# Designs tried in a protein design chat: miniprotein binders against Rap guanine nucleotide exchange factor 1 (epac-1). Part 1

No score or structure here was measured in a lab: all are predicted.

Target 1, 139 residues: Rap guanine nucleotide exchange factor 1 (epac-1), of Caenorhabditis elegans (p34578r516to654)
Amino acid sequence: CGYSVMAGKAEKILEYVLETRIDALGDDISELDVFVEDFILTHDAFMPDNTVCNFLKSYYFRTPYRATRDSITDSCTEEVRCKRRVVQFVYVWCSLLRVNFFLNPVTNSFVEELFCHVIDDRKRLGGMEDILTRIGSIR
Below, numbering starts at 1 at the first letter of every chain, in headers, positions and changes, except where a header shows other numbers.
ipSAE, averaged over its two directions, is called F for ESMFold2-Fast, E for ESMFold2 and O for OpenDDE. V2 adds 0.75 times the mean of E and O to 0.25 times the DockQ between the complexes of E and O.
[cut] stands for letters that were removed.
The coordinates of atoms that the task and the answers printed are left out; those that the model quotes come from them. Centres of patches stay.

## First folded at step 3 (miniprotein)

Design h6 (from Fd with E20L E23R E24F K27I E31W E66L E70F K73I E77R)
Fold by OpenDDE base, look of step 6:
Structure h6 (fold): chain B 139 residues (1-139), chain A 94 residues (1-94)
Amino acid sequence: as target 1 above (139 residues)
Amino acid sequence: SKKVEITIRVTGDDPEKLRLAIRFIRILAEWLAKKYGLEVEVEVRVEGNEAEIEIRITGDPEKAKLVAEFIAIYAERLAKKLGLKVEIEIEVEE
């Protein structure tokens, strides 16, 4: 099979990372996925920080497309899962770049914004406590 | 092992920019392939103001596909930065 790469498809790589690689990472990131690490360290070559953060934000607020009445609970779980993945990614990102993460106004600002969103979401969604703890540890 | 083939066509009137594009894409392809334990073959054909870069990646199919996509994204951005027209095709052998 074959396909053509279109403009704006860089986000597919990040989406792939979030959906297939991030969940496999434990709290201890000593066993960091090589692909995740490479993406974080090299994304500036094809995806600027602003684009990464914007995508992460969009992913964070991703709602299941097919919210059927029967899958409300599943929809909520998936919603929280997306939020967890984003926060975990940012945690890994911060862990890899360390001080350089916060020296960048884009990533620094994004963490604060994300923190605010997590606080707000904790008020309405269950299962956000660990996510809040994680994002809080980055600040 | 499976093969992924990516074809990159860049077009521009500045031969120096074409050469730069070829060089950087080749370097990235070889680096990524090596890092992920993949085999890579790069063939380049230049005709007039068009360069065609064919990259064949062999090994783990999932990794090969990812690397190919990485190269494609990079090549597209690089071409735009250099003011080159770019067309990219990826073929996966199954």
Scores: ipSAE 0.014, ipTM 0.264, lowest interface PAE 8.2, mean pLDDT 83
Fold by ESMFold2, look of step 6:
Structure h6 (fold): chain B 139 residues (1-139), chain A 94 residues (1-94)
Amino acid sequence: as target 1 above (139 residues)
Amino acid sequence: SKKVEITIRVTGDDPEKLRLAIRFIRILAEWLAKKYGLEVEVEVRVEGNEAEIEIRITGDPEKAKLVAEFIAIYAERLAKKLGLKVEIEIEVEE
């Protein structure tokens, strides 16, 4: 079983961005984190767009077990948190690349797919309204 | 110089998916026109569960035809992915 050190490092960096830097942005994104911006602008050197999108999709559908002391309520909250992180990341990504994000077939197809997932999840999960608002505002 | 008109009618009962389709089609049309040195005018009308997107492309005949065909193919695939009904008409003048 061989390992690619560069690929493993890139995915860990993206996971770090989602769990730490994206959460710190909150609802107010008037100030963009330099680390997040640097990652988005340089990622194609070590992580192709389709690899980023595949990781984001897998992260979006995470369903953590026993994430907190109250498994029922906290499990649903953590599931929605993972979805919020992905949508927020894509919002920032689109904001930085603007039209080039949509003209790339990989990222364009991913946003279309993600929007459909958010709509579907809105029907079965509480707390998705802010996420739906954010994905709908991507222009 | 050739004028090509694309009329895309998208129908669905989910207004968010309808708005998404409009956004992606408009952006693609404007980007392709810029890339190929064409003039483009995009007009959107939304009524109820239907959106009509009119795209008028003016410029080099071969490039305008290629762009129109690409937009039509993209719109069909996008509509299918979003579960929307689509009807596309392409008119070539001159």
Scores: ipSAE 0.000, ipTM 0.153, lowest interface PAE 15.1, mean pLDDT 75

Design x1 (from D3 with R10L M13L D14R R17W Q18R I20A E21L K24E R79I T82F)
Fold by ESMFold2, look of step 4:
Structure x1 (fold): chain B 139 residues (1-139), chain A 97 residues (1-97)
Amino acid sequence: as target 1 above (139 residues)
Amino acid sequence: SPEQLRDEILKLLRALWRAALYVEQGDPDRALEQLRDVIQKLADLARELGDPELADRLEKMIQEAEDYLRSGNPDEAVIKLFEAIQQLADRLKELES
């Protein structure tokens, strides 16, 4: 469909949101970034929810690579940061849409899947505890 | 100030996003109004951007989006607007780190 090109361009904007605007958000979204809210409430004009969820899943599993790594810790820290960004984005998304987030089977199924991934990653990665707490509060 | 520049760039970015929404809602006239306002603000901001190539490129991208709207090509207009938004987003990322 014609929206698939638009969805691809919108994915770059979603990546911008994850990398520059999400890290500053805390537990309380009363200080929500105006563009994060704009994006979440209006992205469906440009991309389906399943496209958003697929991109978020891809971002969650990113394994950053550097040509000159000194330790595994640097790689694990960046890996966990990607996971934190995705969980925080979903938390904000759910917080803004409330019941409508869970009435949508695509987003409802995605949060269940994401929770399972966080549980699995907690078994092998340090720094996942706050992420687990955040995703658990969504379910 | 750097904070004022970031705020102005974010305002431009949000205005372009809103113009794209007007296009998707079937209201190209409101999109064109929004884009003319963006071009004016971009011209006012051009020196502060510190990159004349970026300012010129953004203006041309927005003008191309306007041309697409006037020729009945709304999807191409939205794609061009998203390209302009990405340029502004890249600039914001540079300024915030």
Scores: ipSAE 0.489, ipTM 0.774, lowest interface PAE 2.1, mean pLDDT 83
Fold by OpenDDE base, look of step 6:
Structure x1 (fold): chain B 139 residues (1-139), chain A 97 residues (1-97)
Amino acid sequence: as target 1 above (139 residues)
Amino acid sequence: SPEQLRDEILKLLRALWRAALYVEQGDPDRALEQLRDVIQKLADLARELGDPELADRLEKMIQEAEDYLRSGNPDEAVIKLFEAIQQLADRLKELES
């Protein structure tokens, strides 16, 4: 019960990062947002890696109804946006931790799983090519 | 030194994150305590940066967060803390450029 509550609260922080900070990040790591960096480097104090990955997975598969209260937006665009944010976050995460990211079985397995999802989604969604390229670059 | 300043800012950022964490954990008392420590460090940082305006802004945001906590509005408190973190992080980025 207590863990679930904590997870829910921590998820709000991660959601904030995804929705407000990730889109502004470029491809250059040198332009990394200190806020994002600090979250990635310190989240283990309150949000274990598996919880982060689980949230990211859920976020990745968010429907437009969940992503925005405004139900009538282009569902495909918003869906792809969520997917892009997740992949970008993982890219940054990997860039910061480097080898340690892949030495962790949780994060390593998550990347592989995410990669498979991206491949599948590319078959049905437009705009996934860049996302596929990005997730491929961190494998 | 610039490196020392960066480290101090990072410490403050982490302190703010911790405060936000305490709020999310339902422990506003710990959060308040943490924020008090941050305010003191901000004063020192302001002197080192020669930017009292930044310190004033951050202090105000933190005070607002404290007020929200005292009034039983933890969600708004967290938002203010995130804003403070963002501002401080932005300043750090400027220093590194």
Scores: ipSAE 0.019, ipTM 0.347, lowest interface PAE 5.3, mean pLDDT 81

## First folded at step 6 (miniprotein; from h6 with L20E R23E F24R K34R K63L I73M)

Design p1
Fold by ESMFold2, look of step 9:
Structure p1 (fold): chain B 139 residues (1-139), chain A 94 residues (1-94)
Amino acid sequence: as target 1 above (139 residues)
Amino acid sequence: SKKVEITIRVTGDDPEKLREAIERIRILAEWLARKYGLEVEVEVRVEGNEAEIEIRITGDPELAKLVAEFIAMYAERLAKKLGLKVEIEIEVEE
């Protein structure tokens, strides 16, 4: 007797997208990676929008430092990097779906929530200014 | 490099929908493999209202596994849309 393996795999794929594909992505959506597009267009069958948004929120607040050298600066850099990845992913998601993104109350509400988190985090974290500009351009 | 093997078994009463699922899964697998520089072999066997699609992907280990998982998720979505039953097995050989 087992539980769904696809739910765990979906989260792993989203994590891969955030950590590898989004970091390499520029601002030009016309050159968007097909892997990222395919995930964005197909996830609703196995990972509903609210589940994606909950994962993104969890990832946004991560402080994932696992290096052998202990450093406060490295921890802050990784924290901001996680936040940048989430905002960039949402930017791509919105840019690809355009008005259909905002017609969905789940994803529209998530953007409003995320914007507030970015504003709060700018008060205590350096390096948030370009992230704030990016999330503001989505609205 | 590593080999990832996906076995997709689809079952349904409508042979046109079964054929559509097989065609779209095969095309997607070949397209993704070419796009990401992976080697792919696709074998399809059809008997009555059942079909088995075996996809073997070799290349960059992490990318091959993620492409395989994406194909599996696509196959489940497609089967649900077409009213087909699907069973999927993924095996990673080191």
Scores: ipSAE 0.006, ipTM 0.176, lowest interface PAE 12.1, mean pLDDT 76
Fold by OpenDDE base, look of step 9:
Structure p1 (fold): chain B 139 residues (1-139), chain A 94 residues (1-94)
Amino acid sequence: as target 1 above (139 residues)
Amino acid sequence: SKKVEITIRVTGDDPEKLREAIERIRILAEWLARKYGLEVEVEVRVEGNEAEIEIRITGDPELAKLVAEFIAMYAERLAKKLGLKVEIEIEVEE
């Protein structure tokens, strides 16, 4: 039960990071959010890498549904936003760990998988070009 | 197995920043050790406007060295962000 409680809390923290901290980040790691850094460097204590990656994958494919036709455009925008946040998070993660990011089989394989998803999504969604460029720069 | 020792000294007027730097370096070192199956020992000393952390890494020789270098890189970046001066020494024992 203790693990379940911690896992739930960890997921909430990660979601918080994605929704409130990632969008403000730029390309310069010297200006990186301290909270984001701390999470990336300490998450292993409460959330293993594979769990983080699984959550990110789920978040990447999050598709907000609105019943109104007028919200279709907004829904698509939000869909791309979620995808952007995930890729940006991974970019930050890689920037912090550098070679160690690729020495880890979990994170290394996740980037490749994510790259494939981004390529597929670029075919059907507008606004994915910058995301593709970003994920490509990680590899 | 191979033992690598890294000594990091940070200097600054703000004791809170010194403590922050040392704590974050410790967290990273311990995290990396766990990730790669390395043994790690950490000692910390704080004296006035200087804080020192000694990290001993034991395990795969190539990986231990790589991890030590990464810690050094992180420490430099962190010190810069916090406005601290930093000195780093890495010793490899065979």
Scores: ipSAE 0.019, ipTM 0.377, lowest interface PAE 4.4, mean pLDDT 84

## First folded at step 9 (miniprotein)

Design TC1
Fold by OpenDDE base, look of step 11:
Structure TC1 (fold): chain B 139 residues (1-139), chain A 103 residues (1-103)
Amino acid sequence: as target 1 above (139 residues)
Amino acid sequence: SEEDRELLYEAFQLALSGDYDKALQIFDEALKINPDDPLALYRRALALAFMGRFEEAVETLRKAVSMDPENALAYLRLAWALSLLGDLEEAKQHLETAKRLES
């Protein structure tokens, strides 16, 4: 299957987006990163939605030992940083697709699942309040 | 096709490096395989827009709309490019069309 072969490679692009492009996005996404937008709107060519969501889920649950921490910048733990990046990505995704995001059972279900995870993580991790607010805004 | 997917993936890699000229070439090659692929057309349009070639981007996205006239996203993309070009009136029309299709 073409998707199976390409998905393994394409996840590197998504990882790049999460690690290097998403953090640069502010709360106002009126000026979107062209590359991020391109990926979100065209990834279906080689990476189906369920594969994207699965990768995002795995990234969300990355531990500090698995994630490469940028040492100098953020007061947040690397664990929370990964979670924030995923939620921000989904926020951008939803903003681009609008109602079509929720009409898609894959992405719709993923948001609900992610919301539950964020709620659970807020109970045990500091710095999750903004993340909860963000994901709540797209539901 | 798998070949088309591979070409698009390569284009993404080029985009990672910021080499949109080469990315555009890859998109064009992909479109030789499937000239009516809305996703490939959109990718080409994005590359063109990033290069400041807005007129060509609009033309490409018009084709994409024609290939899938019931796709709200196609109209959103076209409206986006038109906005960059400065054709706000037509952009608004397509946004309204997209809204209608989403309802």
Scores: ipSAE 0.020, ipTM 0.397, lowest interface PAE 4.2, mean pLDDT 82
Fold by ESMFold2, look of step 9:
Structure TC1 (fold): chain B 139 residues (1-139), chain A 103 residues (1-103)
Amino acid sequence: as target 1 above (139 residues)
Amino acid sequence: SEEDRELLYEAFQLALSGDYDKALQIFDEALKINPDDPLALYRRALALAFMGRFEEAVETLRKAVSMDPENALAYLRLAWALSLLGDLEEAKQHLETAKRLES
């Protein structure tokens, strides 16, 4: 599960970053490696901001495959994990770009939209409280 | 050293500002002093990619992989450059190698 790599575009690299590097981060961004820093600082040369935001929105709303080879059907934890990955990535993105993140109307508008989605999802999903706190600290 | 890392980061900022030749000169001088520096190799490859010189970027990153073949990050960087060049099957192989080394 998860080990089926679709080679190619920068979107697959972003997906890899979300699923491996972002999952490993806590609150301390000093854990962030140089590749993730360089990807965030240079992505607009090969992946425009709106393309990144659209991918992140699509990833945020992923409904993981509810059945594996086994009969485990608790997809709620995996759904929340996808949402946590997106919010954590945006937190890192904002932390690296600082004021330039908010001067960009695309990324600034995306944070407001994402905050609204987190508020809505809290109504039906447990485990959203840390995610809500994180996105609120960005706003 | 940390001072050398800061110099390479500032050189990369020059590349982002469009001063590619100056940035590459600084990377090449750093590599003359420390040819094994993976950060210098990686950021030189990014500068080449910004210039559209994707084949040279891939060649630079193959050197980085050869110097540290157990480093998952080097393979991830090479997969990125190969994807930009359009060599998707080789990029997938190196991305799979990176995932294997991290597990």
Scores: ipSAE 0.034, ipTM 0.391, lowest interface PAE 7.1, mean pLDDT 73

Design TC2 (from TC1 with R5K L8R Y9L L39R Y42R R43K L46Y F50L)
Fold by ESMFold2, look of step 12:
Structure TC2 (fold): chain B 139 residues (1-139), chain A 103 residues (1-103)
Amino acid sequence: as target 1 above (139 residues)
Amino acid sequence: SEEDKELRLEAFQLALSGDYDKALQIFDEALKINPDDPRALRKRAYALALMGRFEEAVETLRKAVSMDPENALAYLRLAWALSLLGDLEEAKQHLETAKRLES
């Protein structure tokens, strides 16, 4: 149906934002925060909150393959980068909606679930401390 | 500048509350001050999209792209609005333009 096709395109747009705009937030915040704002406020027409949260959870657990890269960045570093992007996106999402984010049981439950995943990953992945600080500050 | 920023913030908060018609009026007032302000144009398109007026949102976003043609975010928003209309081929073209500009 049209929502399925649009959700596929919307997920690619969200993925692009996570990979390019979330990382650059400190340099070009006025442009990126408007786009993230636009996405957060219009996604309900084609990606309800649970669909967004499911995509974010899938992205959080990605283990990108980097065997052919000449970067000193290994797959663990790229794995942590995916987790950082998700937590930063949720931070912006919460900051825009404030109380309304926590009154919504879907998004409130997702933050608690994500917090548990960050705690678990901190036990076995280096570089999770800034991520833990960010998710802990969301409430 | 500060008046324009205050107008955009008020309109965004009204859009969050679902008062899109009033938000649109505030963006139109900001555009009287600077008719080619790409931020006000993008916010206007946002309000239109929230109202379900996707064709008008696309028209407004095309103007925003013309005012700031090196801004990858403007193309990304245009691609998003076109996807909501179901114009997937044009949406794909603008998404690729946004990707190119970010390289």
Scores: ipSAE 0.006, ipTM 0.295, lowest interface PAE 9.2, mean pLDDT 71
Fold by OpenDDE base, look of step 12:
Structure TC2 (fold): chain B 139 residues (1-139), chain A 103 residues (1-103)
Amino acid sequence: as target 1 above (139 residues)
Amino acid sequence: SEEDKELRLEAFQLALSGDYDKALQIFDEALKINPDDPRALRKRAYALALMGRFEEAVETLRKAVSMDPENALAYLRLAWALSLLGDLEEAKQHLETAKRLES
């Protein structure tokens, strides 16, 4: 995967953020989780942007064993949940950095890549409409 | 809180400027006046973390926890720094403490 030793340790923190902190966030960024913000604002010291993006990509495509696929309620599946968490994380990231997010070629490129993945997944998975709307709003 | 928001914004500015040494000097001077200043301790920890000096950041964050033992965020920050040092067991302990305080 190409992670550094430090990035490997930090990966657990990012996973913690995604699994335990992101779901509690609403659409209003005025009530952001302080720990999520701390991570986003300081991660460059130990986990560079490209490493974060690579982890997020891997997480986006994660197929957890806990979830059974349901054609009717895919939005409640763990697969779609992971995708939602990643997009929400990126939304928060963009909200904090604002123009600096798009001036960074790594994060700018990642958003476009992620957008393409969301479009593809919208074709095959239910419950992706809100995710598509969210990722579209940050482009 | 508004204070915490300002601290995060300052941390972001520090990351962009890279002038961590100057920041540390300022925070250390503040701590000379008040060694238990929670805001100064948090700022110092951020600066140290941004410099990759996580051992020193942990020490600072331990002090911050002692100053505010009911603050879940203080434990989360400490757990974060400890995780980066590989001290996963203690990190987990503080994460659990934070979860308990937030419940």
Scores: ipSAE 0.097, ipTM 0.530, lowest interface PAE 2.9, mean pLDDT 82

## First folded at step 12 (miniprotein)

Design TE1
Fold by OpenDDE base, look of step 12:
Structure TE1 (fold): chain B 139 residues (1-139), chain A 103 residues (1-103)
Amino acid sequence: as target 1 above (139 residues)
Amino acid sequence: SKEDREYRYKGFELALKGDYETAIQHFTEAIRINPDDPRLYLRRGYAYALMGRFEEALADFTRAVELDPEYARAYLRLGWALSALGRDEEAREAFETAKKLES
């Protein structure tokens, strides 16, 4: 139906934002990309907060297809990259909504859940230190 | 309003597809609904800039800083538009203002 179609489009946009826009933001978000900002501020029209969070969670746990053991290093790098993008997106989201981010039980709960995942992943993956620092800074 | 958000989102989606002209129309409608929101002008101005329409982008960014004189990001984009138009001194001033606001 119409809602499903629109939801699908929104998910594709979110994926596009994560893959092409988030990496360039860095620590200074004063030059925030219009795509990132527009999505965060307008997604509720077509994609509820819980759906966004669920998508982000799925993206966080994405692992590249590994056909052989020869690409383990590249696979791990890409895995950490996905995790970094999600945490950075949430950081931007929190920065834009400020107190309203934590007043929302959906986003508030998601940050805590994501924090736990980052802690767990830091035990097994290299390069998670900065990600842990970032997620910790927004709690 | 929800209507405003829908127009902004539609514009955003169209911009993603490269249909900047239609995106601008949707942003324009959003501005009609909320004429005092500086962020809407930044979004429309950005779409203009992507099309190389820097005069129109400049107008939007100018309006944004008029609405919110402490909007650092607006001054950055203002500087970009001015630079694109060869107005280097004014661009420098805009960048310096943005820097001061961020400090």
Scores: ipSAE 0.006, ipTM 0.239, lowest interface PAE 9.9, mean pLDDT 80
Fold by ESMFold2, look of step 14:
Structure TE1 (fold): chain B 139 residues (1-139), chain A 103 residues (1-103)
Amino acid sequence: as target 1 above (139 residues)
Amino acid sequence: SKEDREYRYKGFELALKGDYETAIQHFTEAIRINPDDPRLYLRRGYAYALMGRFEEALADFTRAVELDPEYARAYLRLGWALSALGRDEEAREAFETAKKLES
């Protein structure tokens, strides 16, 4: 958490959004950060939808190397945080595109795949209930 | 002018909060004061697009790129509106222009 925006690769910008901007968003898109909105609405020129989805999937499954050797709890908490960030990003993405999100087979397929991953992870990870509720509301 | 900036900021704040109809009113008044500012058309067009009024959004984004042909973000939003209307070839051209201008 806390990586700066760097000039260059679009994946670094997406990572920055996930780690710094997406956590500040509530459930109501009326408070949407303009930087997040601009990225979602215009990324196709710099990062195709399938590339965005592939990066989000890789981020979803991260077990971040951070902070401490001493606590498995810290590792599990950060793992769930990565999953929450991805689901929140997809929620915002769907909310902005509405029906066009689901008419696109790439993004539609990704939501279904992500939903299955959230269901599986709820069986082994605590703290997934709000994440499951959110991904379910997208479908 | 100070009045122009106040209409612009108020419209942006309302759009961010989801009151797009009122935001459009504020941007429209700002445009009457300064009809040559491409940023105002970009912001009004965005508010139209989030209401699903993509034809009005397209008109505003088109005006923005006409006023400033080097405005990369205007081409990005033009591409979005074109894509939403199913005009994918034109959208791709707008995105390519935006990419060139940002490099």
Scores: ipSAE 0.000, ipTM 0.119, lowest interface PAE 13.4, mean pLDDT 72

